# Designs tried in a protein design chat: VH-VL binders against Type II restriction enzyme TaqI (taqIR). Part 3

Target 1, 262 residues: Type II restriction enzyme TaqI (taqIR), of Thermus aquaticus (p14386)
Amino acid sequence: ASTQAQKALETFERFLASLDLESYQQKYRPIKTVEQDLPRELNPLPDLYEHYWKALEDNPSFLGFEEFFDHWWEKRLRPLDEFIRKYFWGCSYAFVRLGLEARLYRTAVSIWTQFHFCYRWNASCELPLEAAPELDAQGIDALIHTSGSSTGIQIKKETYRSEAKSENRFLRKQRGTALIEIPYTLQTPEELEEKAKRARVNGETYRLWAKVAHHLDRLENGFVIFRESYVKSIELFLQKNAPTLSGLIRWDRVAQEALTAP

## First folded at step 20 (VH-VL; from w6 with heavy chain N103Q)

Design z8
Fold by OpenDDE, look of step 20:
Structure z8 (fold): chain C 262 residues (1-262), chain A 121 residues (1-121), chain B 110 residues (1-110)
Amino acid sequence: as target 1 above (262 residues)
Amino acid sequence: QVQLVESGGGVVQPGRSLRLSCAASGFTFDYYGMYWVRQAPGKGLEWVAVISYDGSNKYYADSVKGRFTISRDNSKNTLYLQMNSLRTEDTAVYYCARDLYWQSEYYFDYWGQGTLVTVSS
Amino acid sequence: QSALTQPASVSGSPGQSITISCTGTSSDVGGYNYVSWYQQHPGKAPKLMIYEVSDRPEGVSNRFSGSKSGNTASLTISGLQSEDEADYYCQSYTSSSTDVFGGGTKLTVL
């Protein structure tokens, strides 16, 4: 692990720790007014990568969400105007802005979680990791390179809400490659164990999630991040199995084979 | 798009058996627990049964326990409800439903159109 | 089987706010935050509107909100519209590991 990667991780974690998650939750959780697909010009992913994926910088700085949103708003004003005319005819400017702000926040939180995994990986693991907006567009969060192959990863949250999804674009384009689901939960091991006791049909699943949760840490503000043990366990898993992996590797297999021990 | 399509409903006499099917599409079927919920004509909703994503665990309402069997074939993306020893009070529209979250046990986010089962002598 | 208690009917004028209550016991609504609400139009399947007391699924209007106090959960519909006319059902989980529905409430928009 390079000194640069460690510094990047530490700086990013400080950024995550500085977020007032409670205030953001109160403000944005009730706001679900913008559910339409954003036009390409309004896609926040490139901007999120620009401002928050700084793995190669010596002294990275990260914008607060409000600053980021303002930047995005100004940068994308013209495309936004067309979007507003098309989808929000008759709505107030403030209403539309707040709706988009809430949507972007949810997107940002998801991406920040993804980036933390990547920053942690770079700081703690030897296998090269690649992250880019283009990979996200293919349905993967990052690409990990092993001797002779590349493996895609995707963060899989416990509270997964499935929309109608077609075949994963990455797997469609990259025949013979593997996509690994990386399980992620906001719940503590204790909470999950309690749920397991009350469960009718999913008790063992909750216990498996509890094992996953032991590889996660919680910042003071409540942001859940990946421990070093998490990424090292995944790396070991890949080192052992990458040559034989193909297709979608589900989270439960990953949890059982890589994350069963703290 | 998520779709659930029930079939197999009809008119049967008390004591007879009927098998319902629910064809699922538009999502990864084996990621989700599935449910049967029924609604008697002009009445409210009643939970009937739940099956885990892999079919390893099942749970039934007391009103149907011992008579109904929930099952699934993940290779066919199909949910089933075998109904034996049918009673007049089993008359209802039967809905198949998907859990909100994968591995959830409490909520139903997508529903089929339902299939009518009429038990009458 | 035991059911949660809902009013048989409620009514309101367009633009108004109405609230539907769902009363259970400490063994269901009062004991857990697993309360959901479903909307059902005549001849249609139910639609999930609220889950976990106050969370709203994607695609559901922000005019719908949920809350809970003690053994009573509430669904509030603000800015009432004609399309909101439907039956509404609450649901909860019981300590006996069963699901329970309310008797349903018919909402009429005047």
Scores: ipSAE 0.134, ipTM 0.645, lowest interface PAE 2.8, mean pLDDT 88
Fold by ESMFold2, look of step 21:
Structure z8 (fold): chain C 262 residues (1-262), chain A 121 residues (1-121), chain B 110 residues (1-110)
Amino acid sequence: as target 1 above (262 residues)
Amino acid sequence: QVQLVESGGGVVQPGRSLRLSCAASGFTFDYYGMYWVRQAPGKGLEWVAVISYDGSNKYYADSVKGRFTISRDNSKNTLYLQMNSLRTEDTAVYYCARDLYWQSEYYFDYWGQGTLVTVSS
Amino acid sequence: QSALTQPASVSGSPGQSITISCTGTSSDVGGYNYVSWYQQHPGKAPKLMIYEVSDRPEGVSNRFSGSKSGNTASLTISGLQSEDEADYYCQSYTSSSTDVFGGGTKLTVL
C-alpha cells in the first residue's frame, strides 16, 4: 500500500512538473476573472476531485488543465447558458469563457497544492487521511484520523487576495475538535532569512516562515510542494497532542511546535 | 473586498493631540502587519509607522519617534495612530495600509482613502 | 527621509511607450530588490502597480513593467492610455530598515 502510494505521489509530481506555469500566469494575469458566486451546478470542486484525487488507483493519470476545463465546460452547457444570460447579458461567449477559465485555473492550483500534501501524507504517514469535496465544503482540506479522534487540516498560504474572516464551519459542528493550519509559502528559506536580518517588526515571524520553507521543495518548473519531513512532522505533532487539541491551531503555533529542523 | 477606512482627522493647533483610527474589513486582520503613510498636500508620500500582526513590535520614522504611537486592537479589526505634540509639518492626509503578505514589510498593498490632519495656528 | 530621484514630469502620446526612472543608492535600489511603484490619480489613494522590481499584483495590466539596472529602477508603460495619466511614485526599503519614496512623476497623456 505504501509502495502504491509512493508511485501515485511520483506520478502526481510528474504531472505538476509538466505544467507550464509561466505561460499560464502570462495568459491569465490580465484577465478580469468572473467573481460572482458560482451556483452549485457550476462548482468545479467535484470535477477537480474526480480528475486529480486518485488515491485508490495503482497507476493514476491526470488531465492537463486545458482538458480539465473543456470537460468541466462541456458537462455544463445548459447551466452555463443560464448563468451567462442572467449575469452577463450582452457579453460575448469568449469573454465569459476566458474569465471562468482564469478563475478555475486559480482554483486548480490551490487544489493541486492541497492534493500534494495529501498524496505525500499517504506515501509517508501511518495515520489515515480522508479528503473529499464534502469536507472542502466545510472549510477543511483533509481530515486525519487518530485513535478516538479526528483533526481537520487547512492549507494556509500568504495571500495577495482579500479573504473574509469567518468562523470555520467544521469547528462550529463539533465542540472539542481541532483544525490545524498548515502554513505554505512560495518564498525560499534564503529569501526569508535575508528578510529576517533586516526586519523592523517581523524578524521572529520571518524565522517561523523560514522553518516552514525548509520543509517545502520546488519542482523544476517552480511549483512548490511538501517534503516528507513536513507530513511526518505534522503526524508526530498529532500523535503527541491530538487528545488535547481543540479549536483553531494557528500556523505560527504549528511552525513553532511541529516543524523542527529537517 | 479589502476595505480600510480611516477616521479621526481634523484641524488642530500645534502642540495638541489627535487619535486616528483605521477600520479594516474583507481580510483576516490579525494575520497582517499594518502601516501608516502620510502625504502632505501637493507633496509626495512618507512612511510613518509599522506594527506587526499581533501588535508586539512597532517601528517609527525618525520624524515621529517619541510623539506618535501605533497600536492595534485585533478583536475590533482596528488600527490606531496616537499623535501627540503635533507640528505644522505633520499636516497631511494619513493613510493606513496593509502589508502585501503576512510576513512582508516592504510593500504597501491596500490603502484606505485617507483622513486629513491639518495643524495650523 | 532621503528621496529617490524621479523626473518631475513625463509625457507621451496614446499608444506609445513611456519610461519613468527612479535613482537611489547602493543602500536601497542598488543593493536590494525591495522596489515598488505606486500609481495615484488626483484625490485618490495610491495603488500598488509593481513590487519586487518587476512583479505585478493580480489585476494589474501587463502594459506595466518594471526593471532595474545598477542604482536605477524603471517603470515602463506600453500602449499608453488616457487613464494612465496620474502621479507615479517609486519606493524602496533601505539597509537602515526604513522606507524611502521618490518625489513622484506626473505622467501626462497628450
Scores: ipSAE 0.407, ipTM 0.713, lowest interface PAE 3.0, mean pLDDT 86

## First folded at step 21 (VH-VL; from z8 with heavy chain T28D S56R)

Design b2
Fold by ESMFold2, look of step 21:
Structure b2 (fold): chain C 262 residues (1-262), chain A 121 residues (1-121), chain B 110 residues (1-110)
Amino acid sequence: as target 1 above (262 residues)
Amino acid sequence: QVQLVESGGGVVQPGRSLRLSCAASGFDFDYYGMYWVRQAPGKGLEWVAVISYDGRNKYYADSVKGRFTISRDNSKNTLYLQMNSLRTEDTAVYYCARDLYWQSEYYFDYWGQGTLVTVSS
Amino acid sequence: QSALTQPASVSGSPGQSITISCTGTSSDVGGYNYVSWYQQHPGKAPKLMIYEVSDRPEGVSNRFSGSKSGNTASLTISGLQSEDEADYYCQSYTSSSTDVFGGGTKLTVL
């Protein structure tokens, strides 16, 4: 944990708080026109890391989303032209541009969420954390290094909609490493306790999620972030268990063992 | 892409049993609650049963409680409905359905194509 | 438990807006915001169109909107297209921790 890391976290939180989430949701929510798999040349992850993952910089600053998108678009005119010709012949560039803008915004929100975990980790924890687009491409949001081992993390939302099983190539090549699922929810503890009262099958699970939610916080604009207690609890869990962890450690074990107590 | 495929339907006499299966693919099956919902020929929809993601908790509509058992085998990505003491009013197309979110008990996001159960003497 | 009340049929011309009503009680539609709408084409499985009264899942057009007032929920379809011709069902969670569906509404696009 360092003063540089604390400054980076505070600057990133200020950036997140500056987002007009309501306006972006209204603009992009109805726009779902680009659903094709993006070719590697159009992948926004390297650009998102370049512009938003600046843990080692003394005084980082962060692009607004619109400027980020303009840079992404303008650096890819050739592959964009090929993509548009293949899937959107007869459509204007403006139509496709807005569709990609909406799609990249949704990706950015997801990536900003995982970056907040990483910034909070660097500001509050001692174990080193590594994040890179190459790891993200394997489904690893970050690697956390303990004495004698490394553990991958992947943030998992309780409102997760996935049309394919997560590919976890990292676990296929196990050499003393594991992957843990980091539970994340946009619901408040109060909402989750109320749901528990009326649940048919999920009463105990909603109460577990409520305990997770106590370790999360909400910025003024509604963006949900990780409290210091969240990352410190995960660090303690890793310090207690890392030598014996292998394979996939599911979100409910992580929640139960790391996030249910003072 | 999410796929749900029901099987095991057929024609049976009242009082007999059937076991329906629902094969799931294209999503992490053991993270989601699952449902059975039925539709009598030419009629509307009726919820039948729900099971938690880990299979530990189950809940039934009053019309089938005590006769039907929902279960799942997460190692095979398969949902089941054991239907005992079948009655003519159980005649319907049976759909399996996935919860919208991991722990959302209110909505039916993806549905299979259904399997027909006819109970007739 | 009683079913939710929907009109048996509704019709409209291409480009028009139509509204399908779903009336329940204070124990379901009136008491909770756990209301959803499903579209079912002939011979096909239902498809979720609206949840939590007014939210749309990914892939559902913003021509579909939902609302609620008192014990009555409403599905509005604007800019009618021939593909919208289908059966529509509302559903609500109840105070007895069960699901209840409406009887269904057949939409005809003229």
Scores: ipSAE 0.622, ipTM 0.813, lowest interface PAE 1.2, mean pLDDT 88
Fold by OpenDDE, look of step 22:
Structure b2 (fold): chain C 262 residues (1-262), chain A 121 residues (1-121), chain B 110 residues (1-110)
Amino acid sequence: as target 1 above (262 residues)
Amino acid sequence: QVQLVESGGGVVQPGRSLRLSCAASGFDFDYYGMYWVRQAPGKGLEWVAVISYDGRNKYYADSVKGRFTISRDNSKNTLYLQMNSLRTEDTAVYYCARDLYWQSEYYFDYWGQGTLVTVSS
Amino acid sequence: QSALTQPASVSGSPGQSITISCTGTSSDVGGYNYVSWYQQHPGKAPKLMIYEVSDRPEGVSNRFSGSKSGNTASLTISGLQSEDEADYYCQSYTSSSTDVFGGGTKLTVL
């Protein structure tokens, strides 16, 4: 099991390393055509899980994004037609396709990041992790099982927003459970430390993010992934605190209590 | 407190150039994406350009693409808009605005008071 | 000509509740999940009132709320006050540009 998990992680990391992120960014970043809610039939999550979450497979392989999208598109011609008629009347299929392609790429990148956490977890941790499209539908990225309880996790990208968002759907449905935010940043520790030194209002926040960044690696193509130390730190945190955790555990607490050292 | 102060506006003839500045204070400028938004007299708001926190990524509205250049100097906490080949339709109050999230590009939580650019023969 | 359509004007009496609609077009229907609303008093800069359809920034009165149904987002102002008299703009995304604003709605408090 451990060997299988390690191989899965390595294979997935090779896949992530193969992505031309720069080209994708240039192509898709300016395209925000399709941002409304997608109907169930056009939800890409099940397909993303099918093609990229292969935790139980020996020697898994992963599709390039273009091939993934082509398959997704061809499989859904009817619901796409209905979608276009409903929201994009008078627009070409090419127009909508490009919009959806961009959106799905953004979704895929987010999901790939999530999956890396999960693959790394399976490879390095003892606590069972569960990931499924149904969990994503509930607003969480995965469940980590501890003795007598389950803790939801959600990867949170770096932000400075201080306003509280509405209650998480998972927490709304699963009263008494805990959801921990897994902080994620694209900045290097050095960058964040420099910002902290120059910061006028948020120096401590930058330093906290720097701590987080020490638990992340950057692939050659720029894709940021989780180190083993990251997931092990989280596991230790959960082993110590899971029985007393309830509600939303914010990223800053996680960073302070779990990710305090490289 | 967050403050954004635009400057550099004025009256220019068509075809001329003008450079706007936006001085930022009260927050970590180099953490946030910044925007230029303009408003023609008596008209609505129009997105002009955006620049990422590190200045590496820039995007422009089609109406200004090829003529305007957005830039920033994080050491000076200043955002710039170089406007070349100005047209009468570029006449507007130009606002600088801060991205609510770094790299969000979805909404703007703070705005300057704007600087007026008038392009007239 | 705006990709997002707003009524030109709305009015209400103090204490009343009013709603401003923002409707996307078939050619510019993106970004509805990220609809934002801005308040602008005469001669002043816009102020963010609502973002992501219904989220309210800190410091913004809870009298302001946002919702959406289909291709139409709505800003509701309850307990209308004289200070609410202003122009209101919705904002989202379009296929032709990163950001798009509605044409604006003038709210008059009678």
Scores: ipSAE 0.000, ipTM 0.472, lowest interface PAE 10.4, mean pLDDT 87

## First folded at step 22 (VH-VL)

Design f2 (from b2 with heavy chain D54S)
Fold by OpenDDE, fold request of step 23:
Structure f2 (fold): chain C 262 residues (1-262), chain A 121 residues (1-121), chain B 110 residues (1-110)
Amino acid sequence: as target 1 above (262 residues)
Amino acid sequence: QVQLVESGGGVVQPGRSLRLSCAASGFDFDYYGMYWVRQAPGKGLEWVAVISYSGRNKYYADSVKGRFTISRDNSKNTLYLQMNSLRTEDTAVYYCARDLYWQSEYYFDYWGQGTLVTVSS
Amino acid sequence: QSALTQPASVSGSPGQSITISCTGTSSDVGGYNYVSWYQQHPGKAPKLMIYEVSDRPEGVSNRFSGSKSGNTASLTISGLQSEDEADYYCQSYTSSSTDVFGGGTKLTVL
C-alpha cells in the first residue's frame, strides 16, 4: 500500500465521519419529490467523481454536501429550468430544489459508500482498481484488474429494491467477463443473529449477512464503512477464482466463499 | 413496473386439489422472498405461506400446514401454491405478494390482483 | 384469539385528520416493532402504506403517517380525501402467530 493511498483513505474517512447523518436523514428522508430519472445534463455522477474521487491527490479535500449541491445547482440553471418546466410546471423552484437536494443526497451517500470501498481497496490491496463515471454508466461501481481479466464489482445493499431492469449493461457489453456483487448492510452482526433466530425461512441468510457485517465498521456518526479484511478477502477470492469467473456472481456466493470469517 | 399476476383459481369440491400460479415481472424475482395471502369473502387478510428467495426454505400457517405446498421456479419467475384436501373454509381470494426488501420476512410491498378459489359441494 | 385489534370502523369529513389504532396483545415486543399498514379498496388488492411503524414506501402520500405508543400502533391520515375511503389493515410479526393481520378498519369519508 502506498503512503498516498493510505492518506487518501484516512482523509476520506474523516470526511465521512464529519457528516451529520442524523440531521440529513431527518431532513431528506420524507422528501421524495423527484423520483424520475434525471436528464443526462443533470446527472450528478461526474461532479461527485470530481469532488470526491481524488485517489491521485496528495492532500485531498472534500466538500460538504451543501456546498457540493450549491455548486451542482449553479452550474446547471438552464437545464434545471427546462427540467422544472417539463416535469414540475407550476411548482416553486424552492420546492423542486429541495426535492433534487434530497435526491442528490441519497445518490451522494451511495457514491460515498462506493468510493470508500475503492479508497480502502487502493490502500490495502495489490490488484489495480479502476473507478470512473463511465463505469457507473455501465452499471458497475468499479473494475478490478487481474492477470488476464477484469472483474466488475457492484455494491448490493441489504435494502436493495429492484425496478424493471434489463440485463446488466456491463455484462452485455463484455461477454465472458464477471460481475461480483459486494454485499453491504447497515445492521450489526448481533442484530442479524437475532433476526436469524426469529426467522422462518431466512435463518441461514441472516447468518450470511452477519458474516458480511463482521467485515464492516461503523463510524461514530453511524456511517458504515468497509474494513480492510473485507477488501482483502475479496482480493483473495479474485486471485483464486478470477480465471474461472463469468457472468453474475451473486452476493450470497461472495458472502459464503469470500467473507467466511471476521 | 413490478407486476404480479395470479392464476389457477376456480370452483372445486371439498377434498379436491388446485394449483395456483403467480407470474412475476418487473423486478429481480430470484432476490425476493414471496408470500401467499388469502382473503375470505367479506373477511380480513390471512397469511398463508412464505418461501425464501432461493426456494430452499418454506413456512406455513397452521391452518394450511400439511395440505398446501408453496414453491417457485426462479427461471420462470413464477410462484406456485399447490392446494390439496381443500375445505370450504379455504374459499378465498388468494394473493401473491413480494417482500419489501430482499430476504425480508415482515412486509409485503407489492400484491397481485388475486385469484378466487371457491370450495363448495 | 386475534393478536392485533382494530376498530371496526372510523369516519371523517374531507380535510380532517383521522387515526386508526392497532393494539397488540402479544408479549413479543420485538415482533410488534415490525408494524405495517395496508390500504384496500373494494375489489382491489391491498397496498402497503406504512412499514416499520412509521416509514412510507416510495409513492405513498405523506398524508399517511404511522406511530406507536406502548402496545398500540396508529395510522393517521391527514387532509382526508374521498379516495381514502377503504379498508385498512395493520400487520405485524409475533413469535406465536408468525405474520398476523388486524381485523381491518373500514374508513368512511362523509
Scores: ipSAE 0.679, ipTM 0.854, lowest interface PAE 0.8, mean pLDDT 92
Fold by ESMFold2, fold request of step 23:
Structure f2 (fold): chain C 262 residues (1-262), chain A 121 residues (1-121), chain B 110 residues (1-110)
Amino acid sequence: as target 1 above (262 residues)
Amino acid sequence: QVQLVESGGGVVQPGRSLRLSCAASGFDFDYYGMYWVRQAPGKGLEWVAVISYSGRNKYYADSVKGRFTISRDNSKNTLYLQMNSLRTEDTAVYYCARDLYWQSEYYFDYWGQGTLVTVSS
Amino acid sequence: QSALTQPASVSGSPGQSITISCTGTSSDVGGYNYVSWYQQHPGKAPKLMIYEVSDRPEGVSNRFSGSKSGNTASLTISGLQSEDEADYYCQSYTSSSTDVFGGGTKLTVL
């Protein structure tokens, strides 16, 4: 829609394309040394919003990951010292720092993915979208405001693994609200069609994921982003159905009913 | 805390029927495909049947086709195996299992304790 | 009827490395990277140790590793410990019928 939103999206996409994903994967994939829940003082989410969610700024710029991590680290020297002494006594400074880098990188990639949806939404859609770190406490990634109500969204990746019954505070707070699952896959339509041909029972499911993948693009460095057709399809779905939507709108209904053609 | 609990096993004569249940808790059951795998006493593992997350698609090992039916009730978080025309070679511990990842059909990360089915005259 | 072939037993001393083989055909182990390995102690349900030939799920020791060459997959256990004594099963996707399990290998820690 606005020139500002379109420029913000283009700048964010250039940032995503600038990432050397292969090098980061090689560096961090084998490193899982920090597995403890991070205390609130070490939560990177406010910093990720500060540095990467700049929807209203003229000419925004975005830190590389290394600079982001340095900023996060240097802002928290005291809490980090306490955390290291508590959980990693006897370990080298470099060992613990590298473990936190790897963990924060994985968090950043997830957040950058959801921010791309939000930037694309602002550039292509008319319904207002709200993204803020406080929404995480409600169990949603963003809010989309429709006439008289709000609809939450959650990006649902194909690698999701459930080890507890889902609870969603957003849905419990208010009758008549809806939460839409936004399916996201790193697989290409071609890979998913091949899986569909080989599947015992998941052929139909893989073809739904292929429909999803047709609304995603891959940047030259391999980062998977949302096409304009994705967000426009979701907006049309909301405009058409919002008066009757409530509760959880599952990924397969979204794929079947909203994501019809690129 | 993921839990799978099989029930319905017992001693039954050849040619009879038996229905196994697998009660699921601690995860979003209706997002996952589910499996039955069996193990005859003192022998190895044998894949039996698989059902998609929605219950719309089912697939069976050749040894049980036409005799066994896999089904699920997502409102009750329960998987079933209806076993008809039982044979002595169906004697086994029957496990239900969940896929490792959401909507994969290849790897099983959570298994129930198993329920013993004995088919003998 | 074809099944994945595993040795009936293997043994090793604490601290050694051992390898368990799983040989199939081009229709299963050789044709696809959908190979997994399961550990089973007596009276217990199987536990997934390796998937997609070489990946480890969370909570599985890095002493366990997997590989594949041609029609043969391998599970390697380094730094052998007494708790590793169990039955081990390979499994693979097959294009022709049903997923198959190997016959199992009993690992004895001496």
Scores: ipSAE 0.549, ipTM 0.782, lowest interface PAE 2.0, mean pLDDT 87
Fold by ESMFold2, fold request of step 23:
Order: sequence, then structure tokens, then C-alpha cells
Structure f2 (fold): chain C 262 residues (1-262), chain A 121 residues (1-121), chain B 110 residues (1-110)
Amino acid sequence: as target 1 above (262 residues)
Amino acid sequence: QVQLVESGGGVVQPGRSLRLSCAASGFDFDYYGMYWVRQAPGKGLEWVAVISYSGRNKYYADSVKGRFTISRDNSKNTLYLQMNSLRTEDTAVYYCARDLYWQSEYYFDYWGQGTLVTVSS
Amino acid sequence: QSALTQPASVSGSPGQSITISCTGTSSDVGGYNYVSWYQQHPGKAPKLMIYEVSDRPEGVSNRFSGSKSGNTASLTISGLQSEDEADYYCQSYTSSSTDVFGGGTKLTVL
């Protein structure tokens, strides 16, 4: 774990803490007007990596969301016009812009969360981590390199609502590779313990999520981040098991076998 | 695309047994808790049973406890309801439904189209 | 199981707004935010329209909104359209770890 990586993590955490989450929630929560698959030219992922994944830079700085969105928008005026004409005939420009803004905000929060894991990993762990938009396109958030092999990482939120079967191209392309699911929850251990008491069938499941939550922290503004204990627990799990890991390693096995009460 | 397809409904006499199946596709079945909910003809909705994503834990409405068994086969992406000692009040369309989130117990997100069970002598 | 109280029917003209009420107790609607609303067209399965009192799943029109005050939850449908004609059910999780549904409300678009 280097001093440079620790400073990058601290700078990124200051950026996350600077976000006015309550104002963004109020502005964007009622807005779910853009649900179409975005064409490739409108994909925000390369821009999110460009502006927020700066692991190799000395003294990185990070754009606020509004400036990020303006930058993304201004680079894509022609494909935006085509998209608006196709799906939003008769709608005002402002209506569609606000819809895309809300959608990109939700994407950004998800990406910032996975980047925090990666920044924390670089600051606390010895095994090398690689993150890139090309890996994200394969269905993984990062690669962690072990002696002579690599293991994919995918962060999985408790409140994940899927409308499709998960297809992991990373696992299909490389025989004998592994992908581990990194569970992440916005709920506190106290909330999860209370849910466990009244659950019909999910008592043990909520207790596993409470173990996960004990390895997460909440910044002053409410943004949930990964503790050092989280990434070190995952690193230890990989060091112990990576030579024999293959296929999908599910969140509940990770929670049970890698994470212990801190 | 999430799809739930129930089968196994039919007409049976009181006291007999029937087994319903729900074939799931288009999502990662073994991450979600599943439900059976029924609706008597012309009536409202009644929750019947719930099963955890792993199948280890099950819970039943009082009206069916001891007579019905919910189960799942995650290798076949299939949910089951074994209905024993059927009564005329069990006559209903039976729906399977998926939880909204991984392992939530509060909401019925996706529903099948249902299968009719008629219990009459 | 105990039912939540809904009006048997409600009606409105195209373009108008209507509100459907759902009254429970402090052990369900009043005590928790685990309230949801379902739309059911004749011969079809229910569809989740609102969860957690006021949240909409992806794909549900923003003409549908939910709220709660005390022991009463409300579903509001604005800009009524003919396809909104259906039965609407509220549901709540309870302090005794059960689900309770309302009796349903038939919405007629005139």
C-alpha cells in the first residue's frame, strides 16, 4: 500500500463527501423518463473512467457531477439530437436533458461506489488491481492479479433489481477463471438486524448482509464506502483460495467465508 | 426479459392433491425469494407462501399451513407448490411472484399469468 | 387475514386525476413504509405500480404517484387514460410478519 495510493483514496473520499446527496435525491428521484437503451455513442462509461478513475495520477482532482454532465453532453450534441428525435418526438429539450441528467447521476453513483473499492484496494492491499471501461463491458468492475492468474470482481448491491439474466462474458472468454461478487448495501447493521427479527424467511440472509454492512462506512453526507477491513478480507480470501477458484463465486459465499465481524 | 410460467392447475376433488410448477427465466432465479399468491374467482389477492432464495426457509399463510409445501429447484429454475388435502376454499388462480430485490420480503415485483385450480365435488 | 380498506370503486374522465385510498392500522400502513400498489386488468396478473409508499419501478408512468399520511396510503393517477381502467390493490407488510391486501378498487374511466 503506497503513500500515493493513500492520498488518492483520501482525495476521492473528500470528493464523495462533498456531494450534496440530499439535493440530488430531491431533484432526480421523481425523474425516470429515459429508460431506452442508450446507443454506444451516448455511453457515459468512458467519461466516468476519464474523470473519476485516476489511480496513476499525482494529485488527482475530480469534477462535480454538474460539470461532468455538461462535459458529457457537449461532446455528443449530434448523437443526442438523433436520440431525442427517435424516442422523444414532441418533448422539450429541457425535459429530455433533465431525464438524461437523472439517469447519468444514478449511473455515476454506482460507478463512484465501485471506484471507491478500487481506490481502497490500491491503498490497503498488495495484490495488483486493474480497472478499465473495457473490463466493465465484459461484466466485471475490476481484475485482481494473483500469482499466475487473475480474478474478476463485480460489486453487487443488495437492492439490485434485474430485468435480465446475468451474462458474464469474462467467465465465458477465459476457461478456469473466477469472478467474485462483492456484496454492498446501503443499509446499516442496525437496520438489517431489525429486519432479521421480523423476517419470515430472510433472517439468516439479513444477518449475512449485516456482516457486509459492518465492513462498510458512511461518510458525513451519507455516501457508503468500503472500510479497509473489507478489502483486506477479500485479499486474504483470494490469497487462500485463488489457485482453486473457478466460475462465479456468489455474494453469500463471499459474505460467509471472507467477511467476519470487524 | 423476466418470465414466470405457472402450470399444473386443474379440477380436483376435495381431499386430493395437486402440484403446481412455476418455470422462471430471464433473470438469476437463485438470487430471489419467491412467492405463491392466489386469487379466488371474482375476489381479491391472498398471499399463500414464501421461500428464500436458497430454498432453506419457508413460511406459509395460516389458511394453508400443514397442507401446502413450497419448494424450489434452483438447478432447474423452477418453483413448486405441493397442495395436499385440498378444500373448496382453495379454488383460485395461483400466481408465482418474484421479490423486488435480492432477498426482500415486502413486494411482489414480477408475476406469472397464473394457473387455475378448481376444487369441487 | 385482515384486509386494508379501499373504496369499492372510483371513476374519472380522461385527463383528470383520481386518488384511491388505502386505510390500515398502526401495525401496517401507519407503522411502516412497506406499502405497495398493484394494477390488475381483467384476466391478467397484477402489476407492481408503486412500492415503499411512493417509489415507481422502471417502466411505470410518472402519472402514478403514491403517498401516505397516518394510517392511510393513497395512489394518485393523473392524466387518466383508458388503459388505466383496472382493479387496484394496496398491500402492506405487517408487524406480525404477514402480508395484507386491500379488497381492491375498480377504476372506471368514463
Scores: ipSAE 0.582, ipTM 0.804, lowest interface PAE 1.9, mean pLDDT 88

